# VH-VL binders against o81304: the designs that were tried, part 6

Target 1, 187 residues: o81304
Amino acid sequence: CSIFANPAQRAKRKLLELISEEDRGLRTQKDPKKRDEIVNAIESMTVIGRSSITTDDSLSATWRLLWTTEKEQLFIIEKAGLFGTTAGDVLQVIDVNKRILNNVITFPPDGVFFVRSDIDIASPQRVNFRFNSAVLRGKNWELPLPPFGKGWFENVYMDGEIRVAKDIRGDYLIVDRAPYNWTESFV

## First folded at step 23 (VH-VL)

Design D2
Fold by OpenDDE, fold request of step 25:
Structure D2 (fold): chain C 187 residues (1-187), chain A 122 residues (1-122), chain B 107 residues (1-107)
Amino acid sequence: as target 1 above (187 residues)
Amino acid sequence: QVQLQESGPGLVKPSQTLSLTCTVSGYTFDDHYIHWVRQAPGQGLEWMGMINPSGGYTNYNQKFKDRLTISKDTSKNQVVLTMTNMDPVDTATYYCARDSGDYLFYYGMDVWGHGTLVTVSS
Amino acid sequence: DIVMTQTPLSLPVTPGEPASISCRASQSVDDWLAWYQQKPGQAPRLLIYDASNRATGIPPRFSGSGYGTDFTLTINNIESEDAAYYFCQQYNNWPYTFGEGTKVEIK
C-alpha cells in the first residue's frame, strides 16, 4: 500500500534494465563489470528500502527469479541441457503464516526440483530458513533427497512487483511476483 | 590440510595503515567466507568483518567500517585486510578464519590461522 | 549489537568431573551459536556449531545445548588437556559477537 517516491521508481527501473539481458545471472557470471553495476544498483535499492518491512504478509507469494548470483541455482540452470532438459521458471514460494519456503526449479513440462524449508521471521527484513527436504520429480517418478542445511536472507527492498534480497553468503536475489501460484502439486 | 596463514607487519606506527594478508590453501578458495577476528592481549575475541566467497560482498563491524577494507585476490588465494589510522588500542592478534559453511550454508569458523600479533607503537 | 554473556568467567574443575558453561544472548539468536576452545598461544578451535552440533574431530565429551537466548556448553569427564578459554559466538545477527570467555582451570 505504500507508494515509493519517484527516486525509488527510477532506481527500480534502472535495476530492471540492468538485469534484463543477463539470463537470470548466467551472463553476469562472466561479466564482472556488469555484476558490479548491478550490485551498485541493488545497494541503491537497499538504501531506499532500509526502513521498510519486507517480512510481513506481503512477502507471501510465488516469487520468480529475475537475477541471482547464487552459484548452485545458476549451475542447475546452466547444466540442465546436459541432461536433455531446460530450466524453466525458478521460483521461491513463501508462506509467512505457515512459515514455509520452497525453492523451486522447474523443468518444463513435467520436471521439477524443489526444496522444502521452514522459515522464521528474524526481523522486519530478515528471514531465517532451514532446509527440510528436497524432491526431484518427473512426470511419473519422484526422487526424494535429504535435507542439507540452513541460512538466512534479508529482503532489502520489496514492493508490489519485485523483491530484492541479500543472503548470508553475500549473494543477491532479484525476483518478481510470478503470474501464477506454485504449489507442490503444481505441474 | 586446509590452512590459513596471516602475514604482515608485526609493528605499525600510530596513524599508519595496517595491511594483513591471509593466504589460504587446501581447498577451493572461492567456496567459503573469510572472517577477520582480532584479540587484544588478555581479552576476548572481536569480529571485524568478512568477505564472501566471490569477493564481491563484504560485511564490516560498524566499529571498523570507516577504517577497514577487506578484499580478495583470487589469483593468489589471498584475502587482504587494510585498516587505516591505527592506534595503540588496535594492538592485538589478528586472525583470519574460514567459515565452515559453503556457498549456501554457514556455520561457525572451523579453520583459523595461527594469528599474527600487530603492535601499534611509536 | 547482541551481547553474549558467559557465566562463569572462571571455572576450576577437578579431573573427571563435568563442567558447564552458560552463554546468554541479549536477544534470540535461534540456534546460530558456536562454541570455541582456545588454549594459550593458540588460535580458537571450533567445538560446537548450531548450538548442539560437534565440529569434526571434537570428542563426544563436548556437547552443546540451548536455543534462543540460553545456551550451555558441557564438558564431561574433564581432562587436563581441556584447560583453556571457551567462547560462545552468535552468528544470527551482524555484527557477530563473542562472549567474554570462560577460563577452565584444572585443579
Scores: ipSAE 0.013, ipTM 0.592, lowest interface PAE 8.7, mean pLDDT 89
Fold by ESMFold2, fold request of step 25:
Structure D2 (fold): chain C 187 residues (1-187), chain A 122 residues (1-122), chain B 107 residues (1-107)
Amino acid sequence: as target 1 above (187 residues)
Amino acid sequence: QVQLQESGPGLVKPSQTLSLTCTVSGYTFDDHYIHWVRQAPGQGLEWMGMINPSGGYTNYNQKFKDRLTISKDTSKNQVVLTMTNMDPVDTATYYCARDSGDYLFYYGMDVWGHGTLVTVSS
Amino acid sequence: DIVMTQTPLSLPVTPGEPASISCRASQSVDDWLAWYQQKPGQAPRLLIYDASNRATGIPPRFSGSGYGTDFTLTINNIESEDAAYYFCQQYNNWPYTFGEGTKVEIK
């Protein structure tokens, strides 16, 4: 129960409401008005999160995709049916102390694509990463894929529930803490 | 062959709105982000902003935020720069450029248009 | 904004000799830095990304080095066609910013 809503809670609620029916961003790609509303809401979160430390141990989690502008992830989510599969949860699995990031796309019941990365904390809100290996895995098979590239993202807002990030290409990512831990042994 | 070509007016009066079109060919329009960069005569390069063409998301240099719109027309493989309230200081060659980025990566701008000179004068 | 300062602004060179251009950032940009070449009347051409990686099709006489605030573009065995402006560009922070350029001239 609250006696009044503070500006941060109002901004967070607005953002989460705006993204809730956007199919992780696929619907937003076709709706310029909704796009502008969401981007404005993200800017509000950026102001609220300014100067906070978003790269401490609380960054370590399994993060689950709520919304993104990143075209490669959205393409995979949209087109999974062309390959006889469906896209499940899309995850970032981060452990700051071990300096790892796994980017994961699940394809229930048994499929997964994941990329292993090394990370380092570049500033209070900045994470640098370098891909070092990738795997496409099904029920009875696994295919190693060549790694490529590096980049950075900034967590412009983070709390106990959600994280809002902007990356080197200007793409946005909004994630929540999954109610489970993902490991390579289980999809 | 990947090609970018700017088109639009070469002369604009002060206070008018500039509209430039970048037409791309030789690759799938949604695969690469498009940047606008300008270069005043005899001077260096200034990054203006960019667009993710798959969703129309933009990121603008703060200097231009109130005047600049970057938009797309996927059916024509075009990105459009619109800048309001032009001033003689905006006289420059305007380039569109494709970035070489991929999932979370940026590797610079690998393909540029030839540029179009826009003069802002009475 | 991160200010990129290039030194020298003008660099006369002799064919066959090496040349170096420096770029200094007003704060650390790690290795998020590119180099471009621009010949007169032409659009820029990407040479180097991530401070030291040659872009596709760039001859090995072009090399880049540096990390943090200080970066160098080196052109070994200068050829007449290398006369151009050279610009660094950082992508550590929004907005992306370029150096003012270095004019490389033969003789």
Scores: ipSAE 0.609, ipTM 0.847, lowest interface PAE 2.2, mean pLDDT 89
Fold by ESMFold2, fold request of step 25:
Structure D2 (fold): chain C 187 residues (1-187), chain A 122 residues (1-122), chain B 107 residues (1-107)
Amino acid sequence: as target 1 above (187 residues)
Amino acid sequence: QVQLQESGPGLVKPSQTLSLTCTVSGYTFDDHYIHWVRQAPGQGLEWMGMINPSGGYTNYNQKFKDRLTISKDTSKNQVVLTMTNMDPVDTATYYCARDSGDYLFYYGMDVWGHGTLVTVSS
Amino acid sequence: DIVMTQTPLSLPVTPGEPASISCRASQSVDDWLAWYQQKPGQAPRLLIYDASNRATGIPPRFSGSGYGTDFTLTINNIESEDAAYYFCQQYNNWPYTFGEGTKVEIK
């Protein structure tokens, strides 16, 4: 029990500990008890983050996936291992002033799946997005893919280290700020 | 051929627990979220909640949160609605429906079951 | 909860003519709105999503429009099989909510 940790810091530590060994959510899919613990911890963060503005300039960052319930991302992460490659960092690259969101799945050493989106800030915690284009890229080749769809997510908690979001389908996303900046020009 | 089918008791007594099963076929069970929607006789539709079959994550209409559970059995391609403390006002046709959502977005509920009438009376 | 109000509640129509159904939200739902058709004794069928996009297999005589709080479903060249109830559904906020329905009848 730390006498210097406030309730918000304790709730954040608990969430991060709960997700730390979950393989970005793949293990949680098979563990209802862990699922319930993580969802309860997310709801605690939602209460802490209530009424905060999570869509200001501090949202602009390269965000790195720690944990998600989103099945399409989890499928890609899972299946990459079956084909003798690995999914590296999974990123959201956001620039609020330029109205850009890029979703990135890396496949080291040279592969990337990259989705470009426009965003609009809909409310203090809500971001709307529309996909513009997607690219699958390897070492010396690139395959453009057509755009698809639009949606929204709400950042129910954000601080200098992590962001917790819930989207239009009710999926959760937990990300941290990557120690690097990812740009589309170099990938 | 995509198909959803609800099954369960047609009659439940007040205070009992209702369990309804939605059996899916014609697609990979984990590919689509499943919703439960009910329709009282002669009335409109009421969204009850949904489940992400990949991991069993749920989102409930808060009206029902204290007595509603939605769960899954992947080996049987089934989603189960459980609702405790049934009351005559819960008499309705209960539908399961899949959404057509994909990576980060939602396209409405594109395939519905045929519905099952549940009557709650003494 | 966001209340969805449909008008009219009953709409008699003549085959070959257009029909329009209105759906109003109690607060903005942007374009996060779907339309469904429900024939007697059947489950709903998805017609339109994101206010204006036709679902797979829906004939072009169905169209949707609107943004914010006011939405319209238009059925051009009404056919006899279009007699049904029509419902809007918002997915901007939880819980998702439906309109009361509009009964379209052939005169």
Scores: ipSAE 0.546, ipTM 0.826, lowest interface PAE 2.6, mean pLDDT 88
Fold by OpenDDE, fold request of step 25:
Structure D2 (fold): chain C 187 residues (1-187), chain A 122 residues (1-122), chain B 107 residues (1-107)
Amino acid sequence: as target 1 above (187 residues)
Amino acid sequence: QVQLQESGPGLVKPSQTLSLTCTVSGYTFDDHYIHWVRQAPGQGLEWMGMINPSGGYTNYNQKFKDRLTISKDTSKNQVVLTMTNMDPVDTATYYCARDSGDYLFYYGMDVWGHGTLVTVSS
Amino acid sequence: DIVMTQTPLSLPVTPGEPASISCRASQSVDDWLAWYQQKPGQAPRLLIYDASNRATGIPPRFSGSGYGTDFTLTINNIESEDAAYYFCQQYNNWPYTFGEGTKVEIK
């Protein structure tokens, strides 16, 4: 018996295989052909998930970045070394009931950049968000940044393991459920 | 200062293809979305489509999707609109406009070109 | 598509008095709404974004309010230079859509 017997599992497997060597999207920036393949796979997942609800309680989780085309995140990941650090996990922490979303870029062991947001469930698949604040934190220092902007993303596919999203900018996001729960720490 | 300027033919024959150019200056070209909006004489505004800062993503009004193409020429700081099979009903002033938002966010169209009138007539 | 309906379509106003224009969306657009001013022979000018934020250089006498489906542009102490068409526009959903426009005339 194959665990990939249904179309959804096959498509998911293909997508994960495609992104496995892409370093969260960094390598894809230099490989347009690979990008096209990944996007096509995402579109397949979109079709598979078109009738699903991806904004219910199951959306509440710590999501870990697997792959994205979002330039700002990729830039931070790529250039972290210029500032004497290395990017760790990039996370989206969502709590549907509390209507909050935190975007987190970690810089192990002590560094973190996170943006606090409020969210609204706009449809069975769409989430609107508004940034409230941002913080860059080191081991013994913190730099608060003012809030800036709002947007939305659509979860075109989601299961117990991964989430595939398209955002207002036309960028793509693939995340999995992190093996840990991220919470904001207070000094 | 930020400026947008539309250019192209003021007269197009039916069934011909319209090509308009939006020349951008005064800011980093790849920072903002560019929209195309048209306005028929005495009528309201109609959103046609947009292109993202990098030029890799476009979105079109379904009304025009089959015959509208928007592209960027980064070397010239230009956005190009191409629309095929023009009809007299397409007679309008065509505007390009910059989205006030940067790559991350939309805040409306804060800078507009002066617009260029395109008349479709035999 | 989201339909944006403006009322009234024509609004005569006496100088010094306030003017209010309504914009209703066929479905919720949250606060993803802009207002534009267009004078004859000119391109539209952004007045308000995100329903209630004035664009750069816009006088305080212009204000926007609303959320969801019902929005209002208010011009306090209207001046002769405010004679123009005013358009609302939603940018919550593709495709972006505009209201019909309201012609503000000075009596």
Scores: ipSAE 0.016, ipTM 0.608, lowest interface PAE 8.0, mean pLDDT 90

Design D2
Fold by ESMFold2, fold request of step 25:
Structure D2 (fold): chain C 187 residues (1-187), chain A 122 residues (1-122), chain B 107 residues (1-107)
Amino acid sequence: as target 1 above (187 residues)
Amino acid sequence: QVQLQESGPGLVKPSQTLSLTCTVSGYTFDDHYIHWVRQAPGQGLEWMGMINPSGGYTNYNQKFKDRLTISKDTSKNQVVLTMTNMDPVDTATYYCARDSGDYLFYYGMDVWGHGTLVTVSS
Amino acid sequence: DIVMTQTPLSLPVTPGEPASISCRASQSVDDWLAWYQQKPGQAPRLLIYDASNRATGIPPRFSGSGYGTDFTLTINNIESEDAAYYFCQQYNNWPYTFGEGTKVEIK
């Protein structure tokens, strides 16, 4: 059935429909028309979300990637076949009170690449982060990797379901709240 | 061997459209974002915008948003700046530059082209 | 837009002496700040990123410091090849913006 919403919900629905078949952004990389439509839809969400506080306790969640322009994550997702697997959920795990952020790429059934970060809340929309460590883990092994660097992102829109962010390089991230909590309780 | 080289016209008349090409070599085209920065004679630097060449995503200085397009041609390792309605105040040396950024961070622009002077006059 | 104000605009220096260039932001940019050197007739060269980190290949006589609104580039033991324009650049806010530049010249 057709469900109509207020203007803000219509803009959100349009964005989610535009990204739904884009393979988390891989297809969009090769489709300038779809790219322009999605970017325009993100700008609409930015206007709607402009005055919101997005860095309170509601930011704490396991966020699951729906769509991104960030080339390093998209490269890893695309090339997962080099490891004989596919990329599963791509996550941003945030706990504001503990001041942590983990960026996670899963490779079912037991593989994971993740980066641990410290965060600071810089404003009602801005989070600063600094990488502490990175790990590539399989079923019975773990390989520490040298991380480095820091950055920031701003949430241009957030509600109980989704979050839209823009980072220091101008890349976009669209995520939803995962129906589970990811932990690094791997051995 | 990382190199960026700008090419295009040195003289443009007012109201014409400028097209500049940045050709990159010595690295994989999609690995680094490309910025355009201009410098009017005797003045400082002005950031115009950037492109993520992996997907063609752009971010523009709002000052130029109605006149500026940054695009790419991956098969030629090229980024193209197009700016409409040129005015004498747009006379400047135009640089393309590669950022040194990686996964979620930015470390400044580490490799610059030599620049190309564009004069806008009647 | 964040305005980056550099002082001095011109800085005569003597080789072997230290020199300092100031950059002030119109609002806090935390440490999201880079410094560039531009020699006459050349493109800029990245010196410092994140306010205090030296870019690869930059001599140790260059150092950066500061946080928030006030930043300093220090050149210890000035050499003749250090005669150039120096620019700060903030990347805390879109658009990225540069300072006006400081001309360092051998007196």
Scores: ipSAE 0.602, ipTM 0.843, lowest interface PAE 2.3, mean pLDDT 88
Fold by ESMFold2, last read:
Structure D2 (fold): chain C 187 residues (1-187), chain A 122 residues (1-122), chain B 107 residues (1-107)
Amino acid sequence: as target 1 above (187 residues)
Amino acid sequence: QVQLQESGPGLVKPSQTLSLTCTVSGYTFDDHYIHWVRQAPGQGLEWMGMINPSGGYTNYNQKFKDRLTISKDTSKNQVVLTMTNMDPVDTATYYCARDSGDYLFYYGMDVWGHGTLVTVSS
Amino acid sequence: DIVMTQTPLSLPVTPGEPASISCRASQSVDDWLAWYQQKPGQAPRLLIYDASNRATGIPPRFSGSGYGTDFTLTINNIESEDAAYYFCQQYNNWPYTFGEGTKVEIK
């Protein structure tokens, strides 16, 4: 138990505890009380993270989904069983220097759905993105899919472990750094 | 055919609570976010807030944060605007609008209701 | 909040002529901007998103341009049915904000 935890560390621990058993957001969709607690905790993190630079090289990582409000990702995670699998890690893979972002949903043992995007750094907290292609891939096959549009997100908090973002539609994303690095050559 | 229809009282007295209902049809209720926008007589449009009907997540204009609640009733295909402590300056036509957003992006509000005038007067 | 200023507030037009409506943001909104039309007695209709992209079903006589703070909706070859209220909306910052609107009338 750390006696030296500062207010920011306490707020971060509270947020992480609140989301830890929410099945990446699927349980939260059915629990208005938990929803309100989590959103309030996110607003506390937003205050802590204001004026920080979140779009430098430290943004480059394989980010793993902890919790989201984004309904399309949650639908895919919930309905993976209709395709004979479960959704594995859900990732956002960012390389700021190459100006790329891949959104990835894994379906163990061999499946993946991923979307390639180009990114542009619009401000110290803002990233603009444009989808350029998508792929659904299995063990011995892949199916390219057409691209779909553009958007933006802001990182309202980021540190060496986690990132909290709010996007153009007002959806939240909470991610940590995966214990591995994902590339297209792995899958 | 996609349709949005606002309903509620046309007259509210000062300090009362307004409740407006947006009933949607022609599409799956959870597929699109719903916005509320108002227009006072002789003034421009004002974005009030929105709801993600999947999970009930809301985003409010800070101007209204203490008075405004947007909620949903999925079984009735309805979004409800509740606004407390009404004042004559809140007299406006209130619109609900569906956004055209999809997977991580926003294309504006593609379908609007015809609006309902709410007058706040004693 | 980002203030969106439209010019002119009233625009008399003659069928067959081009017309332009201006929208200015109080700070940059990049190209995160939409245009809407509301014909008399009808619900608003989305015309343009991302400053220059026509929404589904919008005739080519409507076009949008601009980036940053200054945006223009252009209507080429005005038709009588284009008499309507037109307004812009930015979505670069929360809260979303609208211009005051421009009333286009056939003269």
Scores: ipSAE 0.594, ipTM 0.830, lowest interface PAE 2.2, mean pLDDT 88
Fold by ESMFold2, look of step 24:
Structure D2 (fold): chain C 187 residues (1-187), chain A 122 residues (1-122), chain B 107 residues (1-107)
Amino acid sequence: as target 1 above (187 residues)
Amino acid sequence: QVQLQESGPGLVKPSQTLSLTCTVSGYTFDDHYIHWVRQAPGQGLEWMGMINPSGGYTNYNQKFKDRLTISKDTSKNQVVLTMTNMDPVDTATYYCARDSGDYLFYYGMDVWGHGTLVTVSS
Amino acid sequence: DIVMTQTPLSLPVTPGEPASISCRASQSVDDWLAWYQQKPGQAPRLLIYDASNRATGIPPRFSGSGYGTDFTLTINNIESEDAAYYFCQQYNNWPYTFGEGTKVEIK
């Protein structure tokens, strides 16, 4: 199906193939050639997405991590087993109308770390965010953590399946739409 | 004590390649991104580029992209700036700097090296 | 590239009085703006980030304000050690860019 896809679909499929089996980016950190191929593929997606609005209502979703360069998330994924747990889905939960973003790292069966943020749409592809609070939760306990900070990211490509972003630190993020909705509420 | 230290040649001939090394200490090498900034004599500051040392990912000022490479050597706690085809206009003090960012944040460059003067002349 | 224009380029000050330095961006940078101090022969020192937040260890006599295109660094109770160059830096767009600098001198 790749031989008959239009050029944009071929570029998207190439990117998704390149990031497959990269352990959300952990394996890429040790492979400079693969790194360069993926970054080049992301730059192709940036060109394809140049004219699009990536901050409309379709940005509202539970987004799951496919691949990232962001070292703090990769460290947590790598080291979760050392702390007696495993890293589950890593999420960005966005609601554009409510101006909310939650960054979430899950640790099945009961653990979660999440950060609550306010967002503002700065341009057709730019989202500004400000962290309000953070929570680390386990089976029978919860610790509120008051992080301060703000940043921005640009969605350089978005369609019905995936989103590709670059942030204020120059890190890349590739995510897909989860088939579920995550909320911080339980019982 | 967090410390950054630049090292390299003080004099380079036109058309040659510059190689500068930034050695970091007092913190875990992968915890902070490293920037390179230069300052021509009597002039302001110019951002050249940066590296995420945990994966080697870089972001360059477009002005330098054809000549500039930033790389790392984790075993030595070093970031290396390489710039080809040097010209007398590239005469400057070159700084490496650590950013204060973490977990999607950037708060400026909080720790700087002492800087090293590189003169480009025949 | 976003051009950052500083005014004045030279600012004589008297110890104990306040001083203000302006920085204007060629397009909006929201509040993605930092200020640095650089004493002669030394590396820059981060003073302010996100337009108004004081960096760790910076005395309260330094403050920043502004949003969009116009920003101000204010130094209250000028001390002799504050004689230096001061630079703004934007991080709204790649590449990051700096202002030309303002030289603050004791009168």
Scores: ipSAE 0.575, ipTM 0.833, lowest interface PAE 2.3, mean pLDDT 88
Fold by OpenDDE, last read:
Structure D2 (fold): chain C 187 residues (1-187), chain A 122 residues (1-122), chain B 107 residues (1-107)
Amino acid sequence: as target 1 above (187 residues)
Amino acid sequence: QVQLQESGPGLVKPSQTLSLTCTVSGYTFDDHYIHWVRQAPGQGLEWMGMINPSGGYTNYNQKFKDRLTISKDTSKNQVVLTMTNMDPVDTATYYCARDSGDYLFYYGMDVWGHGTLVTVSS
Amino acid sequence: DIVMTQTPLSLPVTPGEPASISCRASQSVDDWLAWYQQKPGQAPRLLIYDASNRATGIPPRFSGSGYGTDFTLTINNIESEDAAYYFCQQYNNWPYTFGEGTKVEIK
């Protein structure tokens, strides 16, 4: 017998179980069946959260990547070893009041790739963003990269622990609230 | 060359179900959203819904959410629109269109099918 | 739903003269705004995206401007081939919505 009486909690648990061994989405890239199962679970969460506001102040946080289908992030995570480093936490740092979004890939102890963005709240669940700048930073150096594009994502579910999102390219994102607050450091 | 082509019945009886197919060629099928837009004779354009590249996510105009379904057949490079309980008011030219957008750029609906006229009549 | 209102609905233009079409949104759509051209018996063709960017293959005489709620499509040096309906469309909010369309006629 399930100890979870709330359908939302059951669905959430199922989703987390499905993604727990998928290495943030790397393994899922080669497992279409597993991908479909996860997508179906995300759809269930979408239904559960369809009437909720997921773009209020509670969205402001350091979010840590649990699972994604986004190819660029997965590529960086997978190939970091080719460059003599290892990817650490992958983060989205959102400040709704300041209208900013930073996408961060850490390379401990000192390496960071991050993209600065401005955001607009388009609806109770949709966030529009525009990339302003990208930076690759080491311990004693910084390499600015050319700015690029804009897009949107929709938070289809969010609670005190996790956030589930769909983006403009049809990719999926599952994140949890990181146990720490990430802030940009300067060399 | 990127091409979209709508196909299906030109005539549907009231209360029957419409099924239209959008066949895509000239690019990687699973790279883009596909939209359905219709236009009643002499009228403007009406957005109906869309399906994402993977086919796992759809978004519908609430006007049609109870009777509209959009799906993908990746093996055939096809997107299928199904709409139940057709009425004469649903008489229109139906278009499928490619969304040119991605995570970095959005160019609108850059490629349209030629459209297919669907007449709902007894 | 966001309502897109175009003015005018009919625009007669003399060849060589400029034409301007206005599109107003009932609420802000930022720059998530596109313009389309539709000739009789044809599907719409994308002209402008993100309010001011010309799509591939679109002549320089077509330009878009605006942000938020007020947008303008300008056609400089009108040609006979420009006779068509023109539609604005917002893609800031679901559902996507179009303007009523403006009929540009050549005098």
Scores: ipSAE 0.018, ipTM 0.617, lowest interface PAE 6.2, mean pLDDT 90

